# VH-VL binders against NAD kinase (nadK), part 5

Target 1, 268 residues: NAD kinase (nadK), of Syntrophomonas wolfei subsp. wolfei (q0aze0)
Amino acid sequence: MKIILVNNRFKENTEKKAQEIAGQLSALNVEVIIDNGLDEPYAGTVDFIMVLGGDGTMLRAARRYGQRAIPVLGVNMGTVGFLSNIEINELAEYLPLILREEYSLEARMMLEVAVFQQQSLLTRVFCLNELLLRSNSPRMLSFALEISGQKLEPYRGDGLIVSTTTGSTAYSLSAGGPIADPQLDAFIVTPVASHIINKRPLVVSPEREISLHLLEEREAIIGIDGQIKMDFGAENRVLIKRAPHPLLMVNLKAKPFFTSIDRSLQRQ

## First folded at step 18 (VH-VL; from M5 with light chain Q27K Q55E)

Design P4
Fold by ESMFold2, fold request of step 22:
Structure P4 (fold): chain C 268 residues (1-268), chain A 123 residues (1-123), chain B 107 residues (1-107)
Amino acid sequence: as target 1 above (268 residues)
Amino acid sequence: QVQLVESGGGVVQPGRSLRLSCTASGFTFRSYAMHWVRQAPGKGLEWVAIISYDGSNTYYAESVKGRFTISRDNSKNILFLQMDSLRLEDTAVYYCARTPKYTWGSGRYFDYWGQGTLVTFSS
Amino acid sequence: DIQMTQSPSSVSASVGDRVTITCRASKDINRWLAWYQQKPGKAPKLLIYAASSLESGVPSRFSGSGSGSDFTLTISSLQPEDFATYYCQQANSFPYTFGGGTKVEHK
């Protein structure tokens, strides 16, 4: 059996624990591939991904591996988040179940994001939480939103968030979007500081295609999961779809979403 | 064989800028984290900076933070160090170095080094 | 920053001698320590990683030991090509730091 152990090289706590866990796994003849964020994503066949860290480390793992239909377990290293399933101190008791592949999976929708310059594809990325379009200057943006070819009235404000239901508790929430049950598949479209008062958040079918472009020349940025940043201008457009494969999150321990909302938000 | 070749060193005035390059060959450059390490004349080694395989993560020694920028061009297999606001204390031979991938050595141990490029000053 | 104190600063030795170099970290660095050899005018060369693992192509007369804060590099039988300066490096946390070096010189 081969697993990827994902951590953050820049957080000493996750490094020490990752080393301890890898030692335990190696003693059980499990091959361990280290992904500390510094190297190209591992392309070889693996059976399982173990993420040691908070929601940010899980977001990176999702972007790197989420389209490969590999089970991904979030292991919390301190502060309870929305994407971890078990605590690090519980891992030893669950390890036999992991090794025997005796766990359930929860599918989480991901976004496929394609950024164009004119008609040329510049980049394609996947994300778990959200795409953010925002102004990169003190001036507001004017931009167009299309949903499956249906052009909405123009937006004006600081930007727009296109989120999954998983991402509903991230930036979308701070911008006034609803908390969504992550078991639902949907886009949540949340304006950021809209100058147009009647632009409310939209909940959109996952079968739709969402397109954004600027209506004026302005300095703008596309953000992905709060971790990737790209310049965006009047010559660009972005197309957003549901990704071909959901993230397959491992469920070993019941983690009630609704009873944990306030605590999880306070600890982000 | 893995080869790293630095260039761009020379004699500059304090307060000026200089850009170092490191051309990589013999390995898949875009898969590896890369580093700069320097050595002042007659002194020991000092780590300067690291950059992740895709350039998305960087970290700097405190002595150069805010003045130096590490970057890479994966299409050309070149690592860069942009050195701004140069000071006399930056006098050194600058080495580019690689660390292994997918193991515990990732980002830790410099398994390949270039031959270095010298940065010195005229007042 | 983790200070790496390396001793001695120099060693006068003859071919065939056993040479031991010590490196002390100011804090626990687990096994995240490397040893390098550097000859005048040349780049450093990795000898030992993870405190005790021998890099490929390095002669078996080199060995490393230790964990936590105290580490040693041993050359079991010094050869003519081993006259050089040796550095330890902690790789536990950024910024990575090196010891001050130990020059191994012909007696």
Scores: ipSAE 0.561, ipTM 0.815, lowest interface PAE 2.1, mean pLDDT 90
Fold by ESMFold2, fold request of step 22:
Structure P4 (fold): chain C 268 residues (1-268), chain A 123 residues (1-123), chain B 107 residues (1-107)
Amino acid sequence: as target 1 above (268 residues)
Amino acid sequence: QVQLVESGGGVVQPGRSLRLSCTASGFTFRSYAMHWVRQAPGKGLEWVAIISYDGSNTYYAESVKGRFTISRDNSKNILFLQMDSLRLEDTAVYYCARTPKYTWGSGRYFDYWGQGTLVTFSS
Amino acid sequence: DIQMTQSPSSVSASVGDRVTITCRASKDINRWLAWYQQKPGKAPKLLIYAASSLESGVPSRFSGSGSGSDFTLTISSLQPEDFATYYCQQANSFPYTFGGGTKVEHK
């Protein structure tokens, strides 16, 4: 069995505990690949991914590995988040179940994001939480939103968020979007500081295709999961679809979403 | 065969700027974190900065923070160090260095070094 | 920042001697320590990583030991090509830091 152990090289507490876990796994003839965020994603065949850290580390793992249909376990290192399943001090207890594949999987929708310059594809990325279009200056944006070819009335404001249900508790929430059940597949489209008061958040079928482009020449940014940023101008457009594969999150321990909302949000 | 070649060193006035380059060959440059390490003449080694494989994460020694910028061009296999507001204490041979990937050595131990490029000052 | 205190600053030795160089970290750095050799006019060369692991192509007369805060590089039988300056480096936390160096020179 081969696993990827994902952590953050810049957080010392994850390194010490990661080393202890890797030692236990090695003693059980499990090959461990280290992904500390510094190297290109590992391309070889892997059976399981173990994420040691908070939601930010899970977001990176999802972008790197989420389309490969590999089970991903979130292990919390102290701060309660939305994407971890077990605590680090519980891992030794659950390790036999992991090795025997005695766990369930929860599918989480991801976004596929394609950014174009004119007609040429510049890049394609996947994300778990959201795409953010925002102004990169004090001036507001004027931009067009199309949903499956249907052109909505123009938007004016600081920007727009296109989120998954998993991302509903991230930037989308701060911008006035709803909290969504992460077991639903949907886009949540949330305006950011809209000058047009009647522009409400939209909940959109995951089968739709969402397109964004600027209507005026302005400096803008595309943000992905709050961790990747790209310049965006009048010559660009972005197309957003449901990704071909969901993130497969491992469930070893019941973690009630609705009763934990306030605690999880207070920790952000 | 891994090869790292620095260039862009020279004689400069204090307070001015200089850009160092490191050209990489013999390995898949875009897969690795890269570093700059410097050594003042007759002195020991000082780590300067790290950049992740895609440039998304950087970290700097306190002595250069705010003045130096590490960057990379993965399409050309070049690592850069932009050095602004240069001081006399920045006099050193500057090395680019690689760390391994996918192991505990990732980002930790400099397994390959360039030959270095010298930065000095005129009065 | 983690201070790395390396001693001695220099060693006078003869070919065949056993040479021991020590390095102390101001904080527990686990095994995240490397040793480098540097000859005049050359870039450093990695000898030992993870405190005790020998880098490929490095002669077995070099060995490293220690963990936590105290580390040792040993050259079991000094050879003529081993006269050089040696540095330890902690790789536990950014910023990475080096010891002050130990010059191993002819008696």
Scores: ipSAE 0.597, ipTM 0.829, lowest interface PAE 1.9, mean pLDDT 90
Fold by ESMFold2, look of step 21:
Structure P4 (fold): chain C 268 residues (1-268), chain A 123 residues (1-123), chain B 107 residues (1-107)
Amino acid sequence: as target 1 above (268 residues)
Amino acid sequence: QVQLVESGGGVVQPGRSLRLSCTASGFTFRSYAMHWVRQAPGKGLEWVAIISYDGSNTYYAESVKGRFTISRDNSKNILFLQMDSLRLEDTAVYYCARTPKYTWGSGRYFDYWGQGTLVTFSS
Amino acid sequence: DIQMTQSPSSVSASVGDRVTITCRASKDINRWLAWYQQKPGKAPKLLIYAASSLESGVPSRFSGSGSGSDFTLTISSLQPEDFATYYCQQANSFPYTFGGGTKVEHK
């Protein structure tokens, strides 16, 4: 069995625990590929992905590996979050089940984000939580939103969030979007407005295509999962679709979403 | 054959800026984290900075934090070190260095080094 | 920052001698230690990684040992090309730090 172990090289306590786990796996003759975040995503075939860390480390793993139809297990290393299934102190208990593939999978919709310069594709990125379009200056943006070719009235404000239901508890929530059941597939489109509240959040069918472009020359950025930043200007547009494959999250332990909302949002 | 070639060193005045380059060949540059390490004349080695394969993560030694910027252009296989607000204590030979990938050695051990480029001051 | 104390600062030796260099970390660094060789005017060369693993192409007369905070580089039978300066480096935590170096000189 071959596993990718995803951790964060820049967080010393999570790396130390990751080393312990890798040693245990190697002692069981499991081949371990280390993804510390420093190297290009591993391209070879693997059976399982183990993410040691918080939601941020899971987001990186989802972007790197979520389209490959590989089971992904989130292992919490102490910080309360929405994307882990088990705690690190429980891992030894569950290792036999992992090795025997005795677990279920929960599918989580991802976004496919394509950024263009004029008519040329610049990049394609996958996203678990959200795309953010945001002003990179004190000035508001003027931008167009199209949903499956239907042009909405122009937006004016600080920006826009297009999130998955999984992302509904992230930046979308802070901007006034609804909390959504992650078992639903949908886009949640949430304006980032300051004193001009012209548009309400929209919940949109996952079969739609969402397009954004600026209507005036302004400095803007595209943010992906709060972790990737790209410059975005009047020469650019972005197309957002449901990604071809969902993230396949491993369930070893029941984690009821609705009873956990208040605990997970205590910093709210 | 892995090759790393630094350039851009020279004589500058304190408080000025200088940009070092490191041209990589013989390996898939875009897959690897890269580092800068420096050595003052007649002195030991000092680690300066790391950048992840795609440039998204960086870390700096305290002595250069806020003044130096590590960056990379993966389309041209070039690593950069932008050095601003230069001080006399920045006098050194600057090396670019690579670490292995996909193992615990990733980001840890410098398996290949350039030959270095010297930065000195006229002050 | 983790201080790396390397000793001796220099050693005079003859070809054929066994040379031992030590390195002490101010904190437990597990096995995350490397040894480098540097000749005048040249870049450092990796000899040993993970405290005891020999880098490919490095002669077997070089060996490393230790874990935690105390580490040793040994040259079992010094050769003429081994006169150089040797550095240890901890890779446990950022910022990475090097020992002060050990100059191995012809007696």
Scores: ipSAE 0.543, ipTM 0.801, lowest interface PAE 2.0, mean pLDDT 90

Design P4
Fold by ESMFold2, look of step 19:
Structure P4 (fold): chain C 268 residues (1-268), chain A 123 residues (1-123), chain B 107 residues (1-107)
Amino acid sequence: as target 1 above (268 residues)
Amino acid sequence: QVQLVESGGGVVQPGRSLRLSCTASGFTFRSYAMHWVRQAPGKGLEWVAIISYDGSNTYYAESVKGRFTISRDNSKNILFLQMDSLRLEDTAVYYCARTPKYTWGSGRYFDYWGQGTLVTFSS
Amino acid sequence: DIQMTQSPSSVSASVGDRVTITCRASKDINRWLAWYQQKPGKAPKLLIYAASSLESGVPSRFSGSGSGSDFTLTISSLQPEDFATYYCQQANSFPYTFGGGTKVEHK
């Protein structure tokens, strides 16, 4: 069995535990591939992905591996969030179940984001939480949102968030969007500081295609999961659709979403 | 064969700027994290900065933080160090260096080095 | 910052001698230590990684040991090409830091 062990090289406290886990896995004749975020994603065949850290490390793992239909386990290392399933001190208890593949999977919708310059594809990325379009200057943006060929009245403000239901508790929430059940598939479209009063958050079918472009020359940024940033201008457009594959999150321990909401939000 | 070649060193005035380049060949540059390490004349080694394979993560030694910027152009296989607000203590030979990938050695041990480029100050 | 204290600062030795160089970290660095060899006018060369693992192409007369805070590099039988300066480096945490170096020179 081959496992990718994902951690964050820049959080020293997680490395001691990650080393301990890798040693336990190696003692059980499990091949371990290290992904600390510094190297290109591992392209070879693996059976399981173990993420040691908080929601940020899970977001990186999802972007790198989420389209490969590989089980992904979030292991909490002291940071309360929404994407871990078990705590690090419980891992020894659950390790036999992991090796015997005795667990269930929860599918989480991802976004496929394609950024164009005119007609040319510049990049395609996947994200678990959200795409953010925002101004990169004190000036407001004027931009167009199109949903499955339906052009809405122009937006004007600081920007727009297109999130998954998983991302509903991230930036979208701070911008006034609803908390959504992560088991639902939907887009949540949340304006950021809109100057157009009737531009409310929209909940949109996952079957829709969402398009964004600027209506005038401005300096803007596309943000992905709060971790990737790209320049965006009047020559660009972005297309957003449901990714072909959901993130397959491992469930070993019951983690009630609704009873834990306030506690999880307080620690972020 | 893995090859790293630094360039752009020279004589500068205090407070000015300089950009160093490191051209990589013989390996898939875009897959690897890269580093700068410097060595003042007659002195020991000092780590300067790291950049992840895609440029999305960087970290700097405290002595250069806020003044130096590490970057990369993966389409041209070039690593850069932009050195602003130069000080006399920045006089050194600057090396670019690579670490292995996918192992615990990723980002840790410099398995390949360039031959270095010298940065000095004029009076 | 983790300080790396390397000793001795220099050693005079003859071909065939056993040479031992020590390196002490100011904090526990587990096994995240490397040793480098540097000859005048040249870039450093990796000898030992993870405290005791020999880098590919490095002669077996070089060995490393230690963990935690105390580490050694041993050259079992010094050869003419081994006259150089040796550096340890911790890779436990940023910023990475090097020892002050040990110059191994001709008696």
Scores: ipSAE 0.510, ipTM 0.794, lowest interface PAE 2.3, mean pLDDT 90

## First folded at step 20 (VH-VL)

Design R3 (from R1 with heavy chain T58I)
Fold by ESMFold2, look of step 20:
Structure R3 (fold): chain C 268 residues (1-268), chain A 123 residues (1-123), chain B 107 residues (1-107)
Amino acid sequence: as target 1 above (268 residues)
Amino acid sequence: QVQLVESGGGVVQPGRSLRLSCTASGFTFKSYAMHWVRQAPGKGLEWVAIISYDGSNIYYAESVKGRFTISRDNSKNILFLQMDSLRLEDTAVYYCARTPKYTWGSGRYFDYWGQGTLVTFSS
Amino acid sequence: DIQMTQSPSSVSASVGDRVTITCRASKDINRWLAWYQQKPGKAPKLLIYAASSLESGVPSRFSGSGSGSDFTLTISSLQPEDFATYYCQQANSWPYTFGGGTKVEHK
């Protein structure tokens, strides 16, 4: 059996625990590939991905590996988040089940984001939480939103968030969007500081295509999961779809979403 | 087969800027984290900075924070060090260095080094 | 910053001698220690990583030991090509730091 162990090299406490876990796995003849965020994502075949850290480390793992249909386990290292399943001190208890593949999976919708310059594809990325379009200057943006070819009235404001239900508790929430049950598949479209009062947050079928482009020359940014940034201008457009594969999150221990919301939000 | 070649060193005036380059060959440069390490003449080694494979994660030694900028061009296999507000204590041979990938050595141990480029000062 | 203290600062030795160099860290650095050899005018060369693992192509007369804060590099039978300066480096925490070096020179 071959596992990717994902951690953040810039968080020292995570590295110490990762070493301990790798030692336990090696003693069980498990081959361990280290992904500390410094190297290109591992391209070889693996059976399982173990993420040691908080939601930020899970977001990186999701972007790197989420389209590969590999089980991903979030192991909490002290910060209560929305994406971990078990605590680090419980891992020894659950290792036999992991090795025998005796666990359930929860599918979490991801976004597929394609950015174009005119008609040419510049980049295609996947994200777990959200895409953010925002102004990169003191001036507001004027931009168009299309949902499956249906053109909405133009937007004016600081920007727009298109999130998954998983991302509903991230930037979308701060911008006034609803908290959504992560077991639902949907887009949540949340305006950022809109000057148009009738531009309320929208909940949109995951089968729709969402398109964004600027209506005038302005400096803008596309943000992905709060961790990737791309310049965006009047020559660009972005197309957002449901990604071909969901993130397959391992469930070993029940995590009650609704009773834990306030605690989890304190840690963001 | 792995080769790292630094360039851009020379004699500069204090307070000026200098840009160092490191050209990589014999390995897939874009897959690896890269570092700068320096050595003052007749002295020991001092780690300067690290940059992740895609440039998204960067860390600096305190002595150079705010003055030096590490960057990379993966299409040309070049690592850079932009050195601004240079001081006399920056006098050193500057090495670029690689760490292995996918192992515990990633980001930790310098398995390949260039031959270095010297930065010194004139009055 | 984690301080790395090497001793001795120099050693005079003859071919065939056993040479021992120590390195002490100011904090627990687990096994995250490397040893490098540097000859005059050359870049450092990695000898030992993870405290005791021998880098590929390095002769077996080099060995490393230790964990936590106390580490040792041993050359079991010094060869003419081993006259050089040796550095330890911790890779536990940024900024990475090196010992002051140990010069092994011909008596």
Scores: ipSAE 0.550, ipTM 0.801, lowest interface PAE 2.0, mean pLDDT 90
Fold by OpenDDE, look of step 20:
Structure R3 (fold): chain C 268 residues (1-268), chain A 123 residues (1-123), chain B 107 residues (1-107)
Amino acid sequence: as target 1 above (268 residues)
Amino acid sequence: QVQLVESGGGVVQPGRSLRLSCTASGFTFKSYAMHWVRQAPGKGLEWVAIISYDGSNIYYAESVKGRFTISRDNSKNILFLQMDSLRLEDTAVYYCARTPKYTWGSGRYFDYWGQGTLVTFSS
Amino acid sequence: DIQMTQSPSSVSASVGDRVTITCRASKDINRWLAWYQQKPGKAPKLLIYAASSLESGVPSRFSGSGSGSDFTLTISSLQPEDFATYYCQQANSWPYTFGGGTKVEHK
């Protein structure tokens, strides 16, 4: 068995534990690749991904490896979030099951985000939570939203979020988006401080494509999962569609989503 | 073979800016986190900054924070150190260094170093 | 920041001698310690990583030991090419820090 152990080198508590776990796994003849966020994603074949840390680390892991259809286990280390399945102190208990591949998988839809300059592709990213278009100044943006070729009325506001159902409990929620069942595949399009009062979020079929571009020469940014940032101008376009592969999240421990929402949200 | 070549050092006046470059070859530069380490004349080594493979993670020594900017161009295999508001205490040979990846020592030790480039100040 | 105290600052030795250099961390750094050799006018060269792992190409006369806060670099039989300054470096916590160095000089 070969495992990628994902943590954050700048989170020392996760680093220490990662090294301990790596040692334990090695002692069990498991090959371990350490991904602490410093290096390029490991390109070799692996059987399992273990993520140590919070939601941020999971999001990074998802972006790095989600397209590879590898089981990904979130191991929480005392943080509050929605993306971890077990606690670090439970890992020892569940380790035998992991090694025997006795677990269930939950497929989570990811976004495929493509950013263009005119017709040239600048970057393509798969992400688990959301794409954010946001003003880079105190001024509002004017931008066009198109869904499967249907042009909506121009949006004006601070920005727009296109989120997965997984991401519904992230920035989209803060912007007034609905909480969505993570087992549901859908886009959630949530305006950020729209000039139109009570501009409603949209729940969009995963079969559709979403495109965004600015209608004015303004400075804006694209944000992905709150971790990737890039400049976005009038010459740019962003195309969002369902990623061809979902993230395969390992489910070792039952974690009822709806019964835990209040608890989780109160902690954030 | 792995090679790192620093350039851009020279004599500057206090308060001025200088940009150092480190050109990498012999390995997949875009895959590795890179560091700057400096050494004042006749003194020990001082870690300066780290940048992850894609520039998404950066950390600075407190002594240079707010003044220095580490960056990289993976398309050209170049690591940069923009040094602004230079001070006399910044006098040093500046080394770029690579850290191994994926192994136990990932990001923890410097397995390859450049020859260094000297930054000094005019009297 | 983690302070690395290296001792001695200098040591005079002869070819064939056993040389021992010590590095003490102000905090527990586990085994995340590296040793470097630096010759005048040259960049440092990695000798030991993870406290005791010998870097590829480094002679076996070099060895590292220790964990926690106390570490040792040993040159079992000093060779002419080993006269240099040696540095320890911790990589347990940001910022990374180095010891003050130990100059191994010819007796």
Scores: ipSAE 0.471, ipTM 0.817, lowest interface PAE 1.1, mean pLDDT 93
Fold by OpenDDE, last read:
Structure R3 (fold): chain C 268 residues (1-268), chain A 123 residues (1-123), chain B 107 residues (1-107)
Amino acid sequence: as target 1 above (268 residues)
Amino acid sequence: QVQLVESGGGVVQPGRSLRLSCTASGFTFKSYAMHWVRQAPGKGLEWVAIISYDGSNIYYAESVKGRFTISRDNSKNILFLQMDSLRLEDTAVYYCARTPKYTWGSGRYFDYWGQGTLVTFSS
Amino acid sequence: DIQMTQSPSSVSASVGDRVTITCRASKDINRWLAWYQQKPGKAPKLLIYAASSLESGVPSRFSGSGSGSDFTLTISSLQPEDFATYYCQQANSWPYTFGGGTKVEHK
């Protein structure tokens, strides 16, 4: 068995734990790769991904490895979040199950985000939470939203979020989006400070495609999962689709998403 | 086979800016985190900055925060250090260095170094 | 920041001598210590990583030991090409920091 431990090199506690776990796994004849975010994603074949930290680390892991259909386990290290399945102090208990591959998988829809310069593809990324288009100035944006060829009225506002249901508890929530069941597959399109008062978010079928472009010469940015940032201008367009592969999240124990949502939100 | 070649050093006035470059060859540059380390004349080594493979993670020594900017162009295999508001204490040979990847010591140890480029100041 | 205290600052030795250099960290850095060799006008060269792992191509006369806060670089039998300055470096916490160096000179 070969496992990737994903952590954040700049978070000392996760780094220390990653090293410790690596030692333990090695002692059990498990091959271990540590991905602390500094290096290019490991290209070799692996059987399991263990994410040590919080939601941010999980998001990075998803972007790095989600397309490879590898089981991904979130191990929380004392942070508030929605993407971890077990706590670090529970790992010892569940480690035998992991090694025997005795666990369930929960498929989480990811976004495929393609950014173009005219007709040329600039970048394509898969992400678990959301794409954000926002103004890079104090001025509002004017941008076009198209859903499966249907052109909506031009948006005016600070920006727009296209989120998965997983991402519904992330930035979309702060922008007034609905809390969605992570077991659903759907796009959530949430306006950010729209010029139209009470502009409602859209829940869109994952079978549809979403396109965005600016309607005026303005400087904007695209954000992915709150971690990736790129400039976005009038010559650019972004296409959002359901990723061809979901993230396979390991489910070792049940998580009471709705019964604990209020408590979780109060802690944020 | 692995080579790192620094350039851009020279004599500069205090308060001015200088941009250092490090050209990498002999390995897949875009896959590795890179560092700058400097050494004042006759002194020891001082770590300056790190940049992850894709530039998404950056960290600076406190002594250069707000003044120096580490960046990279993976399409050209070049590491950069933009040095602004230069001070006399910035006098040093500046080395670019690579750290191993996919190891337990990822980003920790400098297994390859350039020859360095000297930055000095005019009186 | 983690302070790395390296001792001695200089040592005079002869070919064939056993040379020992010590590095002390201001806090526990586990095993995350590297040793480098630097010759005049040259870039540092990695000798030891993770406290005791010998870098590929480095002669076996070099060895590292220690954990926690106290570390040692040993040259079992000093060779003519070993006269240089040696540095320790901690890789446990940001920012990375180096020892002050130890110059190994001809006796």
Scores: ipSAE 0.642, ipTM 0.867, lowest interface PAE 0.9, mean pLDDT 94

